# Ledger of designs, part 19: VH-VL binders against Mitochondrial intermembrane space cysteine motif-containing protein MIX23 (MIX23)

Target 1, 196 residues: Mitochondrial intermembrane space cysteine motif-containing protein MIX23 (MIX23), of Saccharomyces cerevisiae (p38162)
Amino acid sequence: MVDNRRTFTAPQSLLETNLTFPNDEPSLTTITVTRERCVDPSLIDSFLRFLRHGSDDIIRQKLNNYRKGSINGKNKCKEFLKQELYPNWQIRNNIISFCEKEAAEMKNETDQQCGNNKKTTAEPLIDARIDPYAARERAEKQEAQYKDWTKVTEWVANNRKIEQILTSTTEGILRQNCEQNNDYLKEFTQFCKDNS
Short names: E, the ipSAE of ESMFold2; O, the ipSAE of OpenDDE; V2, 0.75 times the mean of E and O plus 0.25 times the DockQ between their complexes.

## First folded at step 5 (VH-VL)

Design k12 (framework fv_bebtelovimab)
Fold by ESMFold2-Fast, scan of step 5:
Structure k12 (fold): chain C 196 residues (1-196), chain A 123 residues (1-123), chain B 109 residues (1-109)
Amino acid sequence: as target 1 above (196 residues)
Amino acid sequence: QITLKESGPTLVKPTQTLTLTCTFSGFSLSTYGVGVGWLRQPPGKALEWLALIYWNDDKRYSPSLKSRLTISKDTSKNQVVLKMTNIDPVDTATYYCAHRSYYDILTGYFDYWGQGTLVTVSS
Amino acid sequence: QSALTQPASVSGSPGQSITISCTGTSSDVGGYDYVSWYQQHPGKAPKLMIFEVSNRPSGISNRFSGSKSGNTASLTISGLQAEDEADYYCSSYAGSYTVFGGGTKLTVL
């Protein structure tokens, strides 16, 4: 039995800044993602918030700083993308992908235990007309086994939509303040291939 | 303590531009995760979200009203301003401003509200 | 145009429990865990009762609870009290904006 876990660390650019959150919100610089944490994602949510705060949430401020102090603003945009923004997007997407993979494995494990997609040769068939209590007990066990898978699947779907909205919004800002005609999402996809 | 108060005209004529100001205290709109939104409620009808501005100057608008709405902030004055162009009798409503926790537009909620200001649109 | 669907009214007696439903689509209630509930007494501003489906703000009674199943979110009020008589509105994220329900008038008999 293998415990899937993966540790993520914020990009060096974020670690070198004094980022603070509102009162009571912790500043997490590293997280170990596990199946348990995908099911109860409070710490993952805090870490994703930290990454977003240090990049997308202050994108306009970062680009304004590059514009004001830079003789070569377009080169500074490229540097910001490769050293700060794309690393942040990659880490966030990798965390979501980890939990997505865990959800798929949870479903496969539950499907095998319940026999939804494969014949269970050893387990007896239950007829609700003969034994309604046994049928109810089996249904309750099946529902309970899928509960965690449902939670993780919904969390993944929600965070995929958050990422879609954030990257789309940030891309619009980049088009206004950097190169208008650049395909930033395609460039990010290439960045991920080069840095995986 | 977080408090918000709406101000602006109580009576506006059709085709004019409505300008509403939200003045707040107990928080700064430069604080991470803080936003201020505008909502309205026509007499006897449902609440409708209009616009939202966050500490980082990110702005969100109702899709059906986006072409008519402008939201802006003056952090030094603790004010958020909403402008709505081409006002119509259907825009008669109580207008609210509200404090929004967290930047994440998918997890944000309105936890403190102003008292509301009734704007009547008539000739 | 498409507001979330709530019953126009619900009623209950003191001490009973009632549930108010809020039905949307997979693009709002069903797609996200970002449902809020607001209480509004006549002539007053709305008050946040529940956020992110089931979380209560500080100071809100544990008699108020929220849940979600598929495209329907629910607000349950247990141990009904006269002061609970109010309009209740649900709200959900809908991709790039916030959408509200039509509101439900709760009458405490």
Scores: ipSAE 0.012, ipTM 0.526, lowest interface PAE 7.9, mean pLDDT 82

Design k2 (from n1 with heavy chain N59D, light chain T94E; framework fv_namilumab; at its last look DockQ between E and O 0.01; V2 from the best seeds 0.00; counts 0 for: pae O 4.7 > 2, placed apart)
Fold by ESMFold2-Fast, scan of step 5:
Structure k2 (fold): chain C 196 residues (1-196), chain A 122 residues (1-122), chain B 107 residues (1-107)
Amino acid sequence: as target 1 above (196 residues)
Amino acid sequence: QVQLVQSGAEVKKPGASVKVSCKAFGYTFTGYYLHWVRQAPGQGLEWVGWINPNSGGTDYAQKFQGRVTMTRDTSISTAYMELSRLRSDDTAVYYCARELYYDFWSGYFDYWGQGTMVTVSS
Amino acid sequence: DIQMTQSPSSVSASVGDRVTIACRASQSISSYLNWYQQRPGKAPQLLIYAASSLQSGVPSRFSGSGSGTDFTLTINSLQPEDFATYYCQQSYSEPLTFGGGTKLEIK
């Protein structure tokens, strides 16, 4: 069974930084994600922006601050990755994946109601050349029924592109300032498997 | 719109090398890993390895370590797999396939190339 | 390496039938299991990822279930275009491994 709501809390390290964001929402540091919020994603957008700003956007500053506190500089990157960056990436990815699963369920539900992917003998065929009004009405109704699915699917696609650009840029910085021969994106996926 | 287009069939003698290409269309080449998967005639699928087009980093299945090399050219959005010291049991269709960066459910392939038949015989 | 076992190796069915294909992992892979369809002479196509997530564009008659070591692919109301070979694949750890395949044939 799929969980139809899930609560996410920003990493402890991020909660203890004094980032300047207006607190106009009930909570900037925790969010309950639901299908309704995937459809109208203003709160999710604010939360993702907060996570991104407190990690990838200031990655060079984070790495520099770690080095200043170090007696052994070799493995300070590992501490940062495991305690701050990877938890942050995991939360962002899980939010996007939650909405992706909700979109898939929306499509399934709508397909069952409309019969779009099921061919039934009982469905009358409408020829637009004979009855253009009925054909147009049917198309308009079908578009309306898929409206929410389209919105969520486009939001997911857009945010995955943002994540790809952001994490690829961050990986380049990690290669320059940490282990040069490590694939940080693959290490992140292993982190998720070990910590799930 | 998204397509992976592979080079044509190759016939090689045992001991030779083969280089297969995979050209990406319709997406950001450096935003996805490219994997190579092979399939011997009438048999199942076998994973060979992956390349990160952004970094050039690679990882290969142990069975192929030391005789497979994966490279890419970002200027033409093309990845290559070169397999050396070919044996008759390397006869297979070789596929390239795309994996999304930064996906919690990593390791699934949403788009595949059409495949390249490599035949190794005397 | 994680070994993936599919059953049955082949199944004969008629259009309109409900078909189930099983996949078993040699160790727990959580939900890191994917299903592919391969039509004769064609490349594989992704049907399901993360055990139960339907890929965009795939008909809703396909569904996946399971977690840990035991997984199933279900096809409701089989259509003529569904006669193909089906593969499961684990993405839990490298090397990535596939099941031996299940050939779905016309009865």
Scores: ipSAE 0.556, ipTM 0.771, lowest interface PAE 1.8, mean pLDDT 85
Fold by OpenDDE, look of step 6:
Structure k2 (fold): chain C 196 residues (1-196), chain A 122 residues (1-122), chain B 107 residues (1-107)
Amino acid sequence: as target 1 above (196 residues)
Amino acid sequence: QVQLVQSGAEVKKPGASVKVSCKAFGYTFTGYYLHWVRQAPGQGLEWVGWINPNSGGTDYAQKFQGRVTMTRDTSISTAYMELSRLRSDDTAVYYCARELYYDFWSGYFDYWGQGTMVTVSS
Amino acid sequence: DIQMTQSPSSVSASVGDRVTIACRASQSISSYLNWYQQRPGKAPQLLIYAASSLQSGVPSRFSGSGSGTDFTLTINSLQPEDFATYYCQQSYSEPLTFGGGTKLEIK
């Protein structure tokens, strides 16, 4: 089992914000994501909640804070996007992507254990006569692995959906307050590429 | 008219720091992003980073992260670029440039400083 | 990072000639491309912004075209003052990157 882990740190801009977020749990500023934490995503969820904007009003407020005292509103939008919004989105996407990758690996590992009766000569045919419980134990283990895989997969799917909603909503706000005809999602994609 | 006037040439030793200034004239200093671009002798142009003179916000090229600091003094419409832990390959002409946006996302450098030669030699 | 590739790296031409310089981006940058002229010992000067918009004060013999990944700077009827180095620059995303430059020399 490849012990994959990755550490994520919240953007400094978020940590320094004077904005009060409703119901903010003590915010983890840093999280190390592992396969185990993808399977039990309680800690990750807390971190994601911290990163995610609580409401459209919060996003507007943040944007307004950047505009305050600005002579060029467009410049402020640019700064907001580059310094706060896109880095935040990128971290969330990277976390979700990490778990997505882990899910894929989990599935592959499990499939290799279950399906590939590839007669690779090397897996000793568990002679049921020698250990009648070995087959059952293997089956139970496989079932448990698939269960975990399913959990992670569902978690990823749900969080992708959430991210789509959030980014779409935010894009609407940005179009109203910055550039009406801009494709912010495309720009974000490019941002991620540039900062990968 | 818009003018960016930079400080004079610098000669530094490896490991030292250099701070180049760029004073803006003829426009509202806080209204425009300022970028720094350098050019090694006989080489092309390399983007160093930008500063928002109003907020003080910055963005640096990854290559310079941890070594470059961009600041500004709004009272005298002056931007500064400090580069630390200098190496021989930091020898270049450093330019400040004003960015004018054609949209919220992107712009062009319509005015440039005259450049500041920074020489790093033992 | 977005890599910008200019071609040719150098070109020799005569006064009155038509010169074309190409710039290619490693990925689509829409129309977020600027062209600069740099004379020896001088700072770069803006020629074209947003791929095809002529900067005020720049002679009409200069023109830019292209979108996506491929861009072209054209100088019609080359003048003596046009012998310089030309750079393309993408403004699509940071880090901002420049082409390697094209030196236009007198033939």
Scores: ipSAE 0.031, ipTM 0.637, lowest interface PAE 4.7, mean pLDDT 88
Fold by ESMFold2, look of step 6:
Structure k2 (fold): chain C 196 residues (1-196), chain A 122 residues (1-122), chain B 107 residues (1-107)
Amino acid sequence: as target 1 above (196 residues)
Amino acid sequence: QVQLVQSGAEVKKPGASVKVSCKAFGYTFTGYYLHWVRQAPGQGLEWVGWINPNSGGTDYAQKFQGRVTMTRDTSISTAYMELSRLRSDDTAVYYCARELYYDFWSGYFDYWGQGTMVTVSS
Amino acid sequence: DIQMTQSPSSVSASVGDRVTIACRASQSISSYLNWYQQRPGKAPQLLIYAASSLQSGVPSRFSGSGSGTDFTLTINSLQPEDFATYYCQQSYSEPLTFGGGTKLEIK
């Protein structure tokens, strides 16, 4: 088992903003993501919701505020994207990717322990006739490990779908309010490569 | 079960055009970029370009600019690559390949079509 | 354009051997390096993405390492189904480019 952990901090622009968030939403400014939190993701979900609310959910307000700053003839869309939106998207994607990596490692660890790999043929001989409690305990532990792997995998898939919907909607709004003929998702990908 | 199914082999004369199709199954077609990669007989792999099936936007490798057009029909989950003014050195197997367009680790091709052989003979 | 150089161009090996394939980029590509396996007459298949992340369903005898410009693919305990051509590919910038390939043959 690897004891991986990674700390994420909300983008500085969001931390410095005096915006009102939904009354029932926790105001968590940093999170340390671990395998255990991927399995029980309530804190991660709250942090992702905070990030989404402070960006995609209020995108039109954010764009309007930047356009007001351009009354001198400057277009501020590029600054908004690079300073606020893309960093926010990147943090959310990195959190989801961390849990995806942990799920893959959980699968590999469980497969190695239980000989689930096609090439692993050696298994400790635990016969219920010899020690029925040990055999049962091993079966229950293996089942629990695969349940945790399934939970994280499903959480990752669900959040990938949520992110795809949100970023696709935001891209439409950006096309209407900024450059129409730009591929914002490819631009975001390049931003991540330049700022990883 | 994710699958990309391409159209059959083509034999063309120099100067002609070819249009290869790639039909997607088992996933939301508009949620992933589709790339085209070719491989001349006995040679390595060469990237041709991509299409964003959601927007219809494209980008092509410089050597194909002006000769390649990538399109899609989202109603039948199908992408197309058309290559014009064919030359003998365009003889290759052409593959379509899928990429997730917002993943931090994007730029890898997790599923490939079976390939379409295009032969340009004098 | 980022040039990808693979070495060796071919390797003869026996079942059970350990094989290492090198890939070098003409400039830093961070960890945006992917590995593919291509059996004769078949489409490439993804083995490794992000330099070291094993694709789902790929046997654990495959591993990748490296960052920056120098990368390796390692196959431990070679199996009969591993005789194929292997390609590295950078995904750091367009145009996406592939190495020239390494053909792994039966000795």
Scores: ipSAE 0.314, ipTM 0.722, lowest interface PAE 4.4, mean pLDDT 84
ESMFold2 (binder alone), look of step 6: mean pLDDT 92; pTM 0.945

Design k3 (framework fv_namilumab)
Fold by ESMFold2-Fast, scan of step 5:
Structure k3 (fold): chain C 196 residues (1-196), chain A 121 residues (1-121), chain B 107 residues (1-107)
Amino acid sequence: as target 1 above (196 residues)
Amino acid sequence: QVQLVQSGAEVKKPGASVKVSCKAFGYTFTGYYLHWVRQAPGQGLEWVGWINPNSGGTNYAQKFQGRVTMTRDTSISTAYMELSRLRSDDTAVYYCARELYDFWSGYFDYWGQGTMVTVSS
Amino acid sequence: DIQMTQSPSSVSASVGDRVTIACRASQSISSYLNWYQQRPGKAPQLLIYAASSLQSGVPSRFSGSGSGTDFTLTINSLQPEDFATYYCQQSYSTPLTFGGGTKLEIK
């Protein structure tokens, strides 16, 4: 009965920079994420693109600027991580996690409504050899009932893969331009704990 | 001080239902997911499911789907797990545990003391 | 479901020893792996989250490593309080799953 909602705002570093997407695409700086928006993720996709564009997509550009002509490159890297990159990663991860939790709740609700996991209730057996039409009809009905859950689950899996690729690529660049032997993922995890 | 306090031990007959409570102290009840994890005597940990205290939304492990129900009462910061159609292999200590879903990884930072549920005829 | 395989099931060790416990996931879970310690008669306690991050208040002799499918918990220089059962847990996807546990016992 209570709507689960969460509002996300882009990091201050992006708000202070007048960023434009390629092809003059408008930027979205704040979004309220809801179950409905996880199912139709066009606005979430726009927000994630804005966050990614202002961080990982231009990471080489940002780090080359810190490294080039500066003896204090390490200090600039630390400030970049704390003020720009880690806040950006945290927001992106939290959005994806929100939709993952919503998808799990959706599946559980559908499971309860359909009663397909009720072990003490006997259901008519459908043998495709005997009644292929009824078997297909049952499968299509079940698929339709789980359509939104499947869509959100696939969106979550896809965006986790995107984040993994971006994070891995960015870590390689950080090792080249900041601190070679630092575990940036471990440091990011500590940042999240300290800033939640 | 963060603390999760669970209800006392229960003894039930096969086929009965049991309802275990978990009362939260020292933090905003609606800010954290609550999970239920069980442990049969001498065995390992088995995840049962979670509840979102803010929305009332739940997710259950497939093994328990159809016979577990998780609820909460935000006015008293208490979560409940009800398990029906009890079998002898449901004999276990049942724990509630807190997860912060906003972090990079989901983990259980605080646990209740556990509730022993014994199913015997 | 993601299956978590923990090895060994038991380890005998002495105070001061270095102990290593392994955990393997049936599919890649990135760094979504947590370690818990359970002392006899007590609830589990979080030791390590995100594969390698030490929980506040946990002694530095505990460390975690690994990513993808293979993970390790290391206890450097065992103390008497460390004789307990250790569990790994994946938090990559629901349902959440635990390893079978490793019982660390006195030699």
Scores: ipSAE 0.014, ipTM 0.569, lowest interface PAE 7.4, mean pLDDT 83

Design k4 (framework fv_namilumab)
Fold by ESMFold2-Fast, scan of step 5:
Structure k4 (fold): chain C 196 residues (1-196), chain A 120 residues (1-120), chain B 107 residues (1-107)
Amino acid sequence: as target 1 above (196 residues)
Amino acid sequence: QVQLVQSGAEVKKPGASVKVSCKAFGYTFTGYYLHWVRQAPGQGLEWVGWINPNSGGTNYAQKFQGRVTMTRDTSISTAYMELSRLRSDDTAVYYCAREYDFWSGYFDYWGQGTMVTVSS
Amino acid sequence: DIQMTQSPSSVSASVGDRVTIACRASQSISSYLNWYQQRPGKAPQLLIYAASSLQSGVPSRFSGSGSGTDFTLTINSLQPEDFATYYCQQSYSTPLTFGGGTKLEIK
């Protein structure tokens, strides 16, 4: 059986910004995301911090300098969105979505293996009264399997909240500095569909 | 826990307007798009439109353009759908539903529905 | 507008049966297809999103498959609580559109 994996590379625009990380953390330019890395997300967390640091976290500075230097601010905003911001958001969303999908598959696999939704008699019935050791081992195995699923789903939920806060804040800034009437979040969604 | 609570049933005459409310609980109201979907008795689901509670931006199905207005009040985490110039074929249960995120387009939580009856 | 066609419009089945419901889009929608279950007098509930992802809390006997224009919802080993109406919905572009629904009835 081959495990699911997907490699992500930071946008070229971000690689060219010569970013420095707090606490001497190395800048990651690429990452391969796997189910195992969704469960232990230290590397994914570092990569997401890198993407967020080089985009939303400095959005006001970028737009302020960008707009002040431009005689056609709205046209320049479009280029910024298409070349820098939307690609950055797309990569972050794709990473979180990868782990979300892996979590869903883990839940389904665990449910089938433990027989929660299975009506087949594939595994022998264990009576704790007769064999408490086997019953305890079964419970421990089931708990361990669901623990990984729980970790990933909580990680996904937390990162979705972070993305919601960041993108909502950035959208407000975009409305003030670019096109007031545009829905940037829905435009971003369409960008992703067109570029997937 | 996450919950969407809608206003009670309404009976209106043709030509009147109706305003349905949807109050959100258990999450950050401005973080999620809210959609309105209606269902005539014994019929299927029909999308009416969405509102972005953060910006107040809206998007309506062409069929309702010019008759529907969606608004929100962030201080009380409540969204509103007002439908004007009511016709008998506007009789339906109107649902509000939360889009999981702006990325996905699926509805993870629904209000209980508000029956709007248009009759003479 | 993207038109969604469901088949069949109704199906009669017995507890323990495997039921398959089809949904077809008038144009490619990639994997932006969602399935909802609606019990009489209740609001719809999300079952499956992104064509094949099972919503948390939904029994694993439900599964979705397909991409592009042709999609299926499968219920393995039907339970009494599964007798309801099922709707597919595309989230590829506005206006969002739903299939006509499939009513699952007791045989």
Scores: ipSAE 0.388, ipTM 0.737, lowest interface PAE 3.1, mean pLDDT 85

Design k5 (framework fv_namilumab)
Fold by ESMFold2-Fast, scan of step 5:
Structure k5 (fold): chain C 196 residues (1-196), chain A 120 residues (1-120), chain B 107 residues (1-107)
Amino acid sequence: as target 1 above (196 residues)
Amino acid sequence: QVQLVQSGAEVKKPGASVKVSCKAFGYTFTGYYLHWVRQAPGQGLEWVGWINPNSGGTNYAQKFQGRVTMTRDTSISTAYMELSRLRSDDTAVYYCARDYYDFWSGFDYWGQGTMVTVSS
Amino acid sequence: DIQMTQSPSSVSASVGDRVTIACRASQSISSYLNWYQQRPGKAPQLLIYAASSLQSGVPSRFSGSGSGTDFTLTINSLQPEDFATYYCQQSYSTPLTFGGGTKLEIK
């Protein structure tokens, strides 16, 4: 199938929150992710920023609000994790994974096209020692064929790095304000497996 | 350029303790979990446990609970596994391996292994 | 604990053959299954993650399939360097568990 798409909706808890971004960026509550949007990720970036600002960036506020609602000082961290934070992290990771899978498919398609073009043409080999301009032109043409794949792959790598930084920072805050000895990242991994 | 480099072979007597190190290169040490897996001569792979280098949190297989301790030093990107009260059946090659915390990855990089021999 | 059972324990094959190795989990693990190759005297190497995803740098003759409890690793057109021991591993829950291994030997 050529038409691969998936729709993502922000968690219900985030939709009910009054959320304002520091730089007045538009808020998106739902997005349909497609290959075209992985290549031009402006809308995906806006959606990821909305998810990140509504969770990790205000995590101290979220935890404080849960604590204030607790009579007898009962810890409600587990409720916050299962209802808000882990769903938010899962959606972000699923979006990044979608584009990663699309990038892999794009590479395979481009590899096949390059093989077909080479098989069709009987062009003689270019020797850079004899004609460096022709060799350069060939290299530029090959690079151009992989442009979209390279762009998506770099976007995926960058966003995975952003997620690592955010989740590591958030885990530190959770250790300060919730169960100190719990491994939140592995608990999140289990949450994803149970909800995949 | 990712690499995990382990300490050298150890020979110990029964009842002693051994501490194996695993130094990480080429990536953000605190961004990935490190697992310890052992393999007795001619046998299969056995999971020992994991450590989260960011938090220091650990999880051990029940079989090793109470005699294994995993630690790390983030200033030198090094993880440690200490196994106490050694028995002859602890003789094995001990590997460290990197694991991303998400749901899509396996152990993508492994250390070269450290042979631990327990003999009288 | 989740028990992982591999079959067969050993396979004899020739270069150019197609080989399949099976792995069964004692309970559903969805697609959280990895396959590793271990050559004599070497550390294991990741071949397949998430049941069917080929690890970067691994030859396309390797493929994985399955979900739930039953999984298969397939090697199309065996090469000399493929004679090694293969392990499946569930990453669904701790403790993480490996299959008993399948040794691929020259016929």
Scores: ipSAE 0.006, ipTM 0.480, lowest interface PAE 11.3, mean pLDDT 81

Design k6 (from n1 with heavy chain N59E, light chain A50D S93D T94Y; framework fv_namilumab)
Fold by ESMFold2-Fast, scan of step 5:
Structure k6 (fold): chain C 196 residues (1-196), chain A 122 residues (1-122), chain B 107 residues (1-107)
Amino acid sequence: as target 1 above (196 residues)
Amino acid sequence: QVQLVQSGAEVKKPGASVKVSCKAFGYTFTGYYLHWVRQAPGQGLEWVGWINPNSGGTEYAQKFQGRVTMTRDTSISTAYMELSRLRSDDTAVYYCARELYYDFWSGYFDYWGQGTMVTVSS
Amino acid sequence: DIQMTQSPSSVSASVGDRVTIACRASQSISSYLNWYQQRPGKAPQLLIYDASSLQSGVPSRFSGSGSGTDFTLTINSLQPEDFATYYCQQSYDYPLTFGGGTKLEIK
């Protein structure tokens, strides 16, 4: 058994944004992500929506705020990226990656358990007795064991697609309003290495 | 589902150029960086460079700077690597490989093309 | 450039054995190390990323450990399909660099 959990806190800049939601979802500033929460991701979904609403969804407004009162143009975008956008992207990606790693471990654990069951099942079959009903029940139980892994894997895939769309759109806006020739995604990767 | 399909083997003379293609299937082409890695017969792996299919941005290993050009055509989800002024020691299998750029642990290649053998001989 | 050194260059083993392959970086690369398996005539396949994270679909008998400059790939209880060449790769800095490879051979 892998006993993994990790706590994530929204960036300070986001906490000051005064966001409103269209529904009655919790306003979380901190979330503890666990395997159980990857399987039932309602709280994670709320937290990711909060992070996305306070960053990529209002990127143009954020950039305009950094333009106002800036001493020189070359520092405007770098400050925004370092203080606000990249920390936000890092938290979102770390949450998705946490659940992705949990999904991989869940599959491996389930594969091992099913392999062990086959060996112990083979022992009772020393006299070559097979009950078709019991065999079907066993197969259904094995399928049920992979249900949680399938849910988490699908959730991860869906959220990676959402991040791809958001990040690609935001990069386009950054190229229009900041340094045109910069690769913001590679710069983000370097930011993550520097802030690990 | 996810596949990277590369063009067929090439035989070139020293001094010529070769252009290898890598067509992506089963995923959003602009969502992943594509890297090129080569392997000379019986030797190890050597990184050549990457292209960002979304922006067209590229980065090449210094060893290949001035000889390699990477491009892409988003309408057909295809990336290209052109290597010029070929030498006999450019003989290698050239692979394209996919890197997810959102992941904090990016820099790993989860899917590879089948490889394209480029032979440089007289 | 960051130099990656693998040891041993080859190892002979039998099915069921535990095998450990080492990879050393010429400077600290934190945990930015990946492991690939290459079967003869095939493209490499990702096994481990970020030093210790198992890629989806890879059997749990594979594990990675280490940080900084010293890393290991362990195969617990070799299977016939595991006889292949293994490469480590650093993703800390450009240019990306690979180890020289370790060929796992039947004893």
Scores: ipSAE 0.103, ipTM 0.650, lowest interface PAE 6.2, mean pLDDT 84

